# VHH binders against Pleckstrin homology domain-containing family S member 1 (PLEKHS1): the designs that were tried, part 2

Target 1, 116 residues: Pleckstrin homology domain-containing family S member 1 (PLEKHS1), of Homo sapiens (Human) (q5sxh7r14to129)
Amino acid sequence: EVCKQDYFIKSPPSQLFSSVTSWKKRFFILSKAGEKSFSLSYYKDHHHRGSIEIDQNSSVEVGISSQEKMQSVQKMFKCHPDEVMSIRTTNREYFLIGHDREKIKDWVSFMSSFRQ

## First folded at step 20 (VHH)

Design m3 (from k1 with E105K)
Fold by ESMFold2, fold request of step 21:
Structure m3 (fold): chain B 116 residues (1-116), chain A 119 residues (1-119)
Amino acid sequence: as target 1 above (116 residues)
Amino acid sequence: QWQLVESGGGLVQAGGSLRLSCTASGFTFSKYAMGWYRQTAGNEREWVAFITYEGYTTYADSVKGRFTISRDNAKNTVYLQMNSLKPEDTAVYYCAATDEYDEWKFDYWGQGTPVTVSS
């Protein structure tokens, strides 16, 4: 069951963090995966490209905790920290840029509610 | 139909240089990002270097400043220039290709070229 969906600019794998052209706009669909988990799938032109599994071992926050990385993202995209969310999983850290502070706050709050 | 063929491996003394090549066919090379991996016995393949379609390069920490990845789209070839070689660089080197790297996964892999660095 779909809970939320929208577009974000997604960070590439960490090896390509500084490559601006490697950050891609993707369509995200957030779905309930279990009682305390979500699956956040992303798409290019209706084609599934990957999924982010959000559970009790994950963290979802507004902004980017690393000051150096947050500064880099702000320079690359001319955005405010409140227009970015970070999702840390056991496998990878993702940064999603929404350019809409209220959207970012709403998504982070929603995904964090299942952690309680 | 697709093919990736590595070449240029061999035996070289520590401190020396070697240039690996990987020639591609059966897909539109200019639309693919290319990478080099290496593997020693008993270990999983480890990433070495990556070059995007637009030419952005990135390297594993262990090879930064010594290795250079480059591409020649007219020849459908990616290169790995390896300088200041060390015995720990001894491995089988593989090239890999992907047109999407959201998941850091590669569609095509070569068969590998062995590199031995003697002390």
Scores: ipSAE 0.413, ipTM 0.742, lowest interface PAE 2.3, mean pLDDT 90
Fold by OpenDDE, fold request of step 21:
Structure m3 (fold): chain B 116 residues (1-116), chain A 119 residues (1-119)
Amino acid sequence: as target 1 above (116 residues)
Amino acid sequence: QWQLVESGGGLVQAGGSLRLSCTASGFTFSKYAMGWYRQTAGNEREWVAFITYEGYTTYADSVKGRFTISRDNAKNTVYLQMNSLKPEDTAVYYCAATDEYDEWKFDYWGQGTPVTVSS
């Protein structure tokens, strides 16, 4: 079941964090994978490029906990901290940059509520 | 139509050097990160190095300090300077272009160029 969808700028792997061009705008589709889990798939020009599996072991929050990283993201993209959400999986951490703080809050709240 | 054409492979003695080239065509070179991968028969393809358009580079631990990836945007070419080569570097080396860094999905692949390092 598709729950939400929107465009976000997705962070690259950590070694390319400071590379602005490595941050990619993708179309994201959030679907329920289980009772307390989601699959967050992202697309480029309607082509599936990857998925982020979000379960009880994942962490989803508004902003970026690291001040250094947050400052870097703000400098690179001229965004508000609350326009960013962090998704920490067992494999890696993703940063998704939106353009609406309320929307980010809604996404984070939604994903968090079903994982409790 | 897009194309990636590798060159520069061959036979080299251990401790020697080799420089691979990969020329891209048919797509906007500046929008893609370029990478090198290598594969031996019966094994999975492994990542070797990446370079972004800005020039940010990253390397597999096995080649750090020995290999250098670079690019010439005016020539739509990416290079892999391989120094201090070891027999375990023997593989078919593939050039790849990607606009996505996750799940090792690539938009374009070359046909590969073989590198053999003799002991």
Scores: ipSAE 0.188, ipTM 0.579, lowest interface PAE 2.3, mean pLDDT 91
Fold by ESMFold2, fold request of step 21:
Structure m3 (fold): chain B 116 residues (1-116), chain A 119 residues (1-119)
Amino acid sequence: as target 1 above (116 residues)
Amino acid sequence: QWQLVESGGGLVQAGGSLRLSCTASGFTFSKYAMGWYRQTAGNEREWVAFITYEGYTTYADSVKGRFTISRDNAKNTVYLQMNSLKPEDTAVYYCAATDEYDEWKFDYWGQGTPVTVSS
């Protein structure tokens, strides 16, 4: 059921977007939740902290579509757009920062192809 | 058994100031982020201000520059200094606490303290 797992720096709720200390490193486990959906659970020190439900109403992209937000993330973390993944759900938009462009591409491609 | 107790509400004329306090007990205050919400009758609670356990503060647009949230971990207390008050600030003010703000969910809520701002 586990499809992928790795560490990312996760964005906080939008109210705290500009708070660098509110961005947290989490361990993520991507699991199938149904035929065309995923559950992306995240952990700190092996303790479950929350999950992101990804279904047909969600979108997953490399980078951040908002130029203003992408520039802010680049400034805060000194990263390139291809080192960031955006996940938009019905309830919230999440930004996950990796340290490997190929990892980001691989995760986005995997989740996008599954939903076809 | 946890408790959050607000105080400092009351009646004030427009342009005036109030300071709200919220004193916590029954949990490790320094590990909790704190927020203030407000509510008018028939409406959903509206977020006002938030302070992380690291001390970062953030505010709703409607109160920026007028309200200041702060905390004193030694007194287990969070404050909301409200300056330049407007009639639109009239509401019941609630403090709230969470040890996990990743999902913007609050575990503990106070009973509220009413604030009335007259013209």
Scores: ipSAE 0.377, ipTM 0.738, lowest interface PAE 2.5, mean pLDDT 90
Fold by OpenDDE, fold request of step 21:
Structure m3 (fold): chain B 116 residues (1-116), chain A 119 residues (1-119)
Amino acid sequence: as target 1 above (116 residues)
Amino acid sequence: QWQLVESGGGLVQAGGSLRLSCTASGFTFSKYAMGWYRQTAGNEREWVAFITYEGYTTYADSVKGRFTISRDNAKNTVYLQMNSLKPEDTAVYYCAATDEYDEWKFDYWGQGTPVTVSS
């Protein structure tokens, strides 16, 4: 079941965090995978590039908890903190930059509602 | 049509130096991040070094301070300067290209060049 779709700028692996060009704009599709889990797939030019598995062990929130990282992202992309969402999985942390605070809030709220 | 060809591998004594090259063809080199990986028989590939479009570099802790990755876009080539080599650096070294940065999701891989460091 497809739930939501949108474009986001996706953060790279942690060692490339400070590299602006390592952040990539991708098309994201959120699908419900289970009763309390989602699969967040991202695409480039309609080609599947990867997926983020979101379950009860994941953390989803608006903004970035680290002030240092948030300030860095703001400088790199000239964005508002509320235009960013964080997805922390067991293996990796993702930062997704949008362009609308309300949309980010909706995404986070939607994913959180099924996991709680 | 695309191709990555590694070269420069060989036998070297511990403490010695070696410079690997990887030449790309069949794609727009300057639009890809380049990386070096290494692998021994029976083991998974290990990330070694990475260089982004604009030249930002990062290294695995095991090679930091000893290895240097660089690129020459005019020659469509990425290099790995390996100094202070150790026996544990022995492996087949692979060049990889990607427009994505997620691990193991590279667009192109070379066939590898073997490096042997003797004690």
Scores: ipSAE 0.164, ipTM 0.559, lowest interface PAE 2.4, mean pLDDT 91
Fold by OpenDDE, fold request of step 21:
Structure m3 (fold): chain B 116 residues (1-116), chain A 119 residues (1-119)
Amino acid sequence: as target 1 above (116 residues)
Amino acid sequence: QWQLVESGGGLVQAGGSLRLSCTASGFTFSKYAMGWYRQTAGNEREWVAFITYEGYTTYADSVKGRFTISRDNAKNTVYLQMNSLKPEDTAVYYCAATDEYDEWKFDYWGQGTPVTVSS
């Protein structure tokens, strides 16, 4: 049931977007929740800290659609745009910063393929 | 090793005031959100107040307008100013720290300081 796992830097709530300290490295585990849905759980030192529920109403993409936000993230973390993925749920938008463009692409492609 | 040490608890009359302190050590205080909880015997621990890294504050409805949470990063200390105290505020008060406030998971807890409000 576990599909993928890796470390990402997780974005904070929107009001703290520009606070580098508020971005936290977490260990993520992607699991199938339903036929077209996933549960993306994140951990700190093996302790469950939260989950992102991804379904057909969610949006998953490489990078950040807002150029302004993308530029800010690049400045803060010195990362490539393609090393970031966005997960937009009905309640919140998450930005996850990885360290490998191909891995990010694989994550996004995987979640997109199984949701359709 | 990390530590959270609460102080300032004691006996106070209804309508009185009390100021709790919690001093942190062993971790980077400025990178942690801080909170206060309270618990009575036989009951679950309840959230009282919270302050983020940036200084944003939130309060339980039961203490809004009476309690104020603040922090001094230079002293690695978080405070809880409690005014207009009521008998129902009687409890052991605990300090807590978390590196991600919106996850509502806490990395560190103090041992607590008792507060007794008499009629």
Scores: ipSAE 0.231, ipTM 0.599, lowest interface PAE 1.6, mean pLDDT 92
Fold by ESMFold2, fold request of step 21:
Structure m3 (fold): chain B 116 residues (1-116), chain A 119 residues (1-119)
Amino acid sequence: as target 1 above (116 residues)
Amino acid sequence: QWQLVESGGGLVQAGGSLRLSCTASGFTFSKYAMGWYRQTAGNEREWVAFITYEGYTTYADSVKGRFTISRDNAKNTVYLQMNSLKPEDTAVYYCAATDEYDEWKFDYWGQGTPVTVSS
């Protein structure tokens, strides 16, 4: 039950945040996992690399709330804050760069829809 | 099968230096990112330093400025230069390897080399 799919540049683990080469282009597939949850899986060359669980314990936002981190991402990728989404889970914070404000807005709205 | 063999541990006076080495075999070393962890008795292993296959280095706050990780792909070896050692650095040091660090998980682990820093 695929809901959305597209490419994004994905942040590395926080230990490597400042390493531009550690940010990777991945193919993302968003699937419904339950009544109020999604699974966001990502792939390299058709091989599954990991998954992000989107549920009541996570948050999805346009941009990056930390001004310092947002400025760093803007410098690294020459992007507007509205071209980035942040996904915070219990285990990790992910930043996804889409370079398309309307795409980012659409994805964030869709993934957040179960909160009401 | 693969091997990671640490060496260079031992007893050293506080303020002193040691260089740890970890020699790899059984996998393509240049395609792997390498890390050092350390462990004291009864505790979980803690991350110390990491070097990507592109050469980017990153360190735990507790060792930044004192420890340097480096690699020599021709010798299949990763190093940890430890300067200004403190008694708190006493631990068993392990090297680790991964070709995919997206989940911050390591495929291969060495058996460890003990380091004791005397007061």
Scores: ipSAE 0.388, ipTM 0.749, lowest interface PAE 2.5, mean pLDDT 90

## First folded at step 23 (VHH)

Design r1 (from m1 with E100F S105K)
Fold by ESMFold2, last read:
Structure r1 (fold): chain B 116 residues (1-116), chain A 119 residues (1-119)
Amino acid sequence: as target 1 above (116 residues)
Amino acid sequence: QWQLVESGGGLVQAGGSLRLSCTASGFTFSKYAMGWYRQTAGNEREWVAFITYEGYTTYADSVKGRFTISRDNAKNTVYLQMNSLKPEDTAVYYCAATDFYDEWKFDYWGQGTPVTVSS
């Protein structure tokens, strides 16, 4: 079941963090994957490119907790911390830039509510 | 049918240099990002260097300043210039290719070229 969908600028793997051209605009679809889990799939030009599995062990936050990384993202994209969300999974941390504080807050609160 | 063929491996003394090549066929090389990995017996493959199709390069900490990745799209070839080699660099070196690096996963892998660095 589709819960939310929108565009974000997605971080690359950590090896490419400083490569601005490696940050890509993707279309995201948030779907229910189980009772307390989501699958966050992303697309380029209507083609599925990958997914982020969000479960009880994942964390979703507004901004980026690393001050160094947050400052880098602010410089690269001229954004405020509340226009970015972080999704931490077992193997990787993802940063999604929305340039809309209310959208970011809404998505983070929605995904966080299933963990209560 | 795609193919990645590494060459240039061999025995080199510590402190020496070696240039690896990987020639691609069966896909549009200029649209692929390329990487080099290495593997020692009993261990998982270790990432060494990566070059995007936009030309950005990045390296593992253990090889920064000693190794250089480059590409020649006209020859469908990616290179790894390895300088100041150490015994710890002894491994089988693999090239890898992906047209999609969002998830740091590679679609195509070469068979590998062995490199031995003697003390």
Scores: ipSAE 0.438, ipTM 0.764, lowest interface PAE 2.1, mean pLDDT 90
Fold by ESMFold2, fold request of step 25:
Structure r1 (fold): chain B 116 residues (1-116), chain A 119 residues (1-119)
Amino acid sequence: as target 1 above (116 residues)
Amino acid sequence: QWQLVESGGGLVQAGGSLRLSCTASGFTFSKYAMGWYRQTAGNEREWVAFITYEGYTTYADSVKGRFTISRDNAKNTVYLQMNSLKPEDTAVYYCAATDFYDEWKFDYWGQGTPVTVSS
């Protein structure tokens, strides 16, 4: 079932990290995938484009742990670290920018508390 | 029907230069991001360079500073300028295209153009 949904600016594949135009606004739908896991699907123009599996091997954090990457994102988007969440999976790290620190905190807390 | 046709490959001396071209048809080229890959026998294809439809370029570490990717939307063509070539650059070079690169996946692939760099 759908737990949360909203727009975020999503990071591109790592090869394109420094390309501002490669960061894309996507609509995200967070759904339960199991008792301790989520599926975070994202869409462009109402079409499903991909999914981020969030499970016991994943981590979700406010901000970006790499100071170099965080500074780059701040320059690109004029945002505070609290306006970004990082989702690290086995295969990739995603950065989502919400421009609203309370929204970011709410999403991170929700995904973290559900997995306890 | 879509098509990607690479050209410009051949034999070149180490330290030399070569320019590869890839001409596209059957899709709206300006809406596609383009990439170059290379492959030696028995190995997986290795990413070399990528250019977004917005014009941003990025390169594999092994070719950074030596190779330049560019595009000409009026000619439906992407280029790879290869300078300071090394024997390690010997491979079959493939052109690839995608209109959606969130997952780093390509919709279209060319047949390849061989490049040999002699010592």
Scores: ipSAE 0.438, ipTM 0.765, lowest interface PAE 2.2, mean pLDDT 90
Fold by OpenDDE, last read:
Structure r1 (fold): chain B 116 residues (1-116), chain A 119 residues (1-119)
Amino acid sequence: as target 1 above (116 residues)
Amino acid sequence: QWQLVESGGGLVQAGGSLRLSCTASGFTFSKYAMGWYRQTAGNEREWVAFITYEGYTTYADSVKGRFTISRDNAKNTVYLQMNSLKPEDTAVYYCAATDFYDEWKFDYWGQGTPVTVSS
């Protein structure tokens, strides 16, 4: 059931986007929830802190579509655009910052392959 | 050995003001955001205000424009200035520390300070 796992820096709610300290490093576990859906759970010190439900109505992309937001993230974290992935659900948009462009690409590709 | 100690609660008339304080010890303040919550007997604890280490603030709709959360990092203290108090604000107020309230998980809680607003 577990598909992938890794550490990412998770973005805060939109009103705290510019708060660097509100971006938190978490351990993420991606598991299949259905035929075309995933549950992306995140943990702190092995304690479950939340989950992102990813289905056909979600969007998963490398980088951040908003140039302004991408520039802000790059400035805050000194990261490459391709080291970030966006997960847009019906209720919220998440930005996850990794440290390996190939890993990000692999995560996005994997999740997208089941939704198409 | 960590501790959160609230103070400043008491009885006040409607329209009055109170300032709550919460002093933290036993953990690194810079690693935590601070928040105020309140609870009445038999009801769930509700979020009131939150402040990041950098000073970004957010408030529950019910207290916006009346309450102000602030922090003094040199004193390891978070404050809640409560103005234009209403009877509906009557509750036990708790101070909390957490990595981030977004996940609704909290690392440390105070014992609470009671606030009573009379009509």
Scores: ipSAE 0.086, ipTM 0.512, lowest interface PAE 2.2, mean pLDDT 91
Fold by OpenDDE, last read:
Structure r1 (fold): chain B 116 residues (1-116), chain A 119 residues (1-119)
Amino acid sequence: as target 1 above (116 residues)
Amino acid sequence: QWQLVESGGGLVQAGGSLRLSCTASGFTFSKYAMGWYRQTAGNEREWVAFITYEGYTTYADSVKGRFTISRDNAKNTVYLQMNSLKPEDTAVYYCAATDFYDEWKFDYWGQGTPVTVSS
């Protein structure tokens, strides 16, 4: 049921987007929740801190659609655009910063494949 | 050993003001977001306000425009300026520290300071 695991830097709420210290590195575990849904749980020092529920109403993509936001993230974290993925749920949009473009691509592809 | 110590609570008339303080020790203050919660007997603890290290602030709707959270990193202290107080603001106010409040998990809590607003 566990599909993938990795560390990402998780974005804060939109009003704190520019607060660098509000972006936190967490350990993420992606698990299948249903036939076409995932639960993306994140942890701090083995303590569960929250979960992102990803279903057919969610969108997952490489990078950030907003050029302005993408540029801001690049400046804050010195990352490549393809090292970031966006997860848009009904309730909130998340940006997860990785350290490997191929891994990000793989995560996005994997999560997208089961929601087709 | 870590510690959060609140002060400044007390009795005040409706429309009055109070300023709460919370002094932190035993952890790296600058790496934590600081916040205030409040709780009345028989009810769950309610979030009031938070401030990041950079000074970004956010407030519960019930206190927006009346309360102001601020911090002095040199003093390891977070403040809550409470203006235009209402009887419904009566509660025990708690200081909290977390590496980020967005996850609603907190590393440190104070013992609380009582605030009573009379009609």
Scores: ipSAE 0.079, ipTM 0.511, lowest interface PAE 2.4, mean pLDDT 91
Fold by OpenDDE, fold request of step 25:
Structure r1 (fold): chain B 116 residues (1-116), chain A 119 residues (1-119)
Amino acid sequence: as target 1 above (116 residues)
Amino acid sequence: QWQLVESGGGLVQAGGSLRLSCTASGFTFSKYAMGWYRQTAGNEREWVAFITYEGYTTYADSVKGRFTISRDNAKNTVYLQMNSLKPEDTAVYYCAATDFYDEWKFDYWGQGTPVTVSS
């Protein structure tokens, strides 16, 4: 079941965090995968490029916990901290930059609601 | 009409060095991240090194400290300086271009250049 969809700027691997050009705008589709899990797939020009699996072991939050990283992201993209969400999985941490603080809040709230 | 052409491969003794080049044409080189991969017969293609437009580099653990990837945008060329070569570095080396390394979707691939490291 498709739950949400929107465009976000997706972060690269951690070692390329400071590479502005390595951040890419993608179309994201959030689908419920299980009772307490989601699959967040992202697309480029309608082509599937990857997925983030969000489960009970994941954390989703508004902003970036590291102030240093948050400052870097703000500098790179001129965004508000609340326009960013962090998705931390067992394997990796993703940062998704949106353009609406309320939308980010809604996304984070929604993804967190099933993992209690 | 795009093309990636690798060169510089060959036979070298262990401990030796090689410098691979990959020249791109038919697309906007500066908008792409460039990478080197290698493959041996019967095995999957292995990522070796990557360089972004800004010059940020990443390396596979197996080549860190020995290999250096660089690029010259004026020449539409990416390089792989391979030092302290080992027999296990023997493979066909491929140049790749992609707009986003993280997604492992590559827009362009070269035909490869063979590297053989003898003991």
Scores: ipSAE 0.030, ipTM 0.453, lowest interface PAE 3.1, mean pLDDT 90
Fold by OpenDDE, last read:
Structure r1 (fold): chain B 116 residues (1-116), chain A 119 residues (1-119)
Amino acid sequence: as target 1 above (116 residues)
Amino acid sequence: QWQLVESGGGLVQAGGSLRLSCTASGFTFSKYAMGWYRQTAGNEREWVAFITYEGYTTYADSVKGRFTISRDNAKNTVYLQMNSLKPEDTAVYYCAATDFYDEWKFDYWGQGTPVTVSS
């Protein structure tokens, strides 16, 4: 079941965090994977490029907890902190940059509500 | 048409050094991250090193401290300096271009250059 979809700028691996060109705009589709889990798939030109598995062990929040990282992202992309969401899985942390604070809040709220 | 052409491969003794080059054409080199991979017969290609446009680099643990990836955008060329070579480094080395490393999708591949490290 498709729940949400939108474009976000996706962060690269941590060692390339400061590489602005390593952040890529992708089309994201959020789908229910289980009762309390989601699969967040991202696409380039309609081609599947990867997926983020979100479960009860994942952390989803608005912004970036690290002030240093948040400042870096703001500098690189000229975005508001509330236009960013963080997804921390067991194996990786993702940062997704949107363009609408309300949409980010909605995404975070939606994903969080099913993981309670 | 796009093209990646590797060169610099050959036979070298263990402990020796070798410098590979990969020259790109037919696409905007500066917009792509460049990588080196290696492959032995019967095995999948193994990631070796990557470099972004800005010059950020990352390496496989197996080559870290021994290999250095660099690029010259004016020459549309990416290099792999290989020092302290080991027999297990023997493989065909491929140059690759991609717009996003962590998605493991590659837009362009070279034909490869063989590297043989003798014990």
Scores: ipSAE 0.026, ipTM 0.431, lowest interface PAE 3.5, mean pLDDT 90
Fold by ESMFold2, fold request of step 25:
Structure r1 (fold): chain B 116 residues (1-116), chain A 119 residues (1-119)
Amino acid sequence: as target 1 above (116 residues)
Amino acid sequence: QWQLVESGGGLVQAGGSLRLSCTASGFTFSKYAMGWYRQTAGNEREWVAFITYEGYTTYADSVKGRFTISRDNAKNTVYLQMNSLKPEDTAVYYCAATDFYDEWKFDYWGQGTPVTVSS
């Protein structure tokens, strides 16, 4: 059911990427949705705000592959690339910022381990 | 009971200007982000402009430099100033509101105000 949960700073929709105030701290709950898929739900103050569906069409990686975007995020949040994860879905790319590189590594490896 | 009412649409010549207004009621306006969309017959609504409750603005590429979104929280009103209008700006313009835009979804929509730009 519930596999992991933690707080991250979540990127806004791409139209608002450069708006630092539009990056929001959310509580995330990662749940198994099927054999090779997850549902990553996020919340503000116990209110459900949305979900990220992670399946075989998705990619999850440490850091941000776009150097321009990675540099922008580093400036906005004074963070290292290993403190950010990227989740690319068919609909949208999400960036999640933590303050703990081991947690980022752990989340990325967990979500990646069975998708082949 | 929420309501969004657009006004200020009409017929204008290419190169002209028009200001749209959208007045809100039935919710706490200052806690909502506001957007403008437009729609031509047979097409889905197209995003035009967005303003957060903090005042950050963003625009579709097709209107950047020509349109300005603004808000007046005391009047519960969002505006779209449209300058240098082109025939391709002809559409019905809709006001929209959301308190959370994590998913780029809008909770409330107005009835629309038609804008026609003649050449």
Scores: ipSAE 0.436, ipTM 0.761, lowest interface PAE 2.2, mean pLDDT 90
Fold by OpenDDE, fold request of step 25:
Structure r1 (fold): chain B 116 residues (1-116), chain A 119 residues (1-119)
Amino acid sequence: as target 1 above (116 residues)
Amino acid sequence: QWQLVESGGGLVQAGGSLRLSCTASGFTFSKYAMGWYRQTAGNEREWVAFITYEGYTTYADSVKGRFTISRDNAKNTVYLQMNSLKPEDTAVYYCAATDFYDEWKFDYWGQGTPVTVSS
C-alpha cells in the first residue's frame, strides 16, 4: 500500500505563501487509495499532521506553473525549479520542495501514471 | 515548563472593543506561530486569527476587518484587538502556539479568557 516516502518542505496556505517560516519540512508517505488515487500523508516526526488526497481531479507537475511564484520559492529556499512539485487539488494547491530533481520527477511520474 | 496565559477578557457592549493578551513562557517564542481561537459550550474551537513570527497575519472571515492580531516578541506576547464586537463574538478565547496552524495541530494552549458581548 505504501508506494513512496520522503521528506519535503510543504507550502502554507496561499495567503502565507511569502512567509518562509510557514513552509514546513514534513515526512511524506504516499499510499495508494484506489485504482487511480493516492493519499499523501505527512508527518512531524511520527505524528500524523495531515493528508492530501490525490485523484483524477488533481494535477501533479514538476515545478510551479506561475513564474512569479516559482521565482519567489527559488529566492526563499535557493532551490532549482525541478526540485519542486505542485499538487493541485480542488480545494488547494500544494508545493513540495525536495532536493533531488530526479526524485521529484520520479514522484510526479509515478503519481501521474496511476491516475491516467 | 511552558505556559500560555491569556488576559483581557470581560463584559462589553455590542460595538465595543476589547484587547486580549497572551503571554508565553517556557519555550522559544520566536520559533512558534501564535493564534487565537474561540469556543462556546458544546461547540468545537473556532479559529479566529493567526500570526507568524515574521508578522504575517490571517483572519477568519467572521472577524476580518474587526479584529487585529499582533505580537511583541520582546515580551513574548500576542495580542488580539477586537473592535466592533458583536454578540456572536461571545466565547472563551484561547491562545495557541504551534509551528504552524495549517495542520490544525497545536503544541501549546492557554487556559482561555472569557469574552461576553451584550446586545
Scores: ipSAE 0.141, ipTM 0.545, lowest interface PAE 2.0, mean pLDDT 91

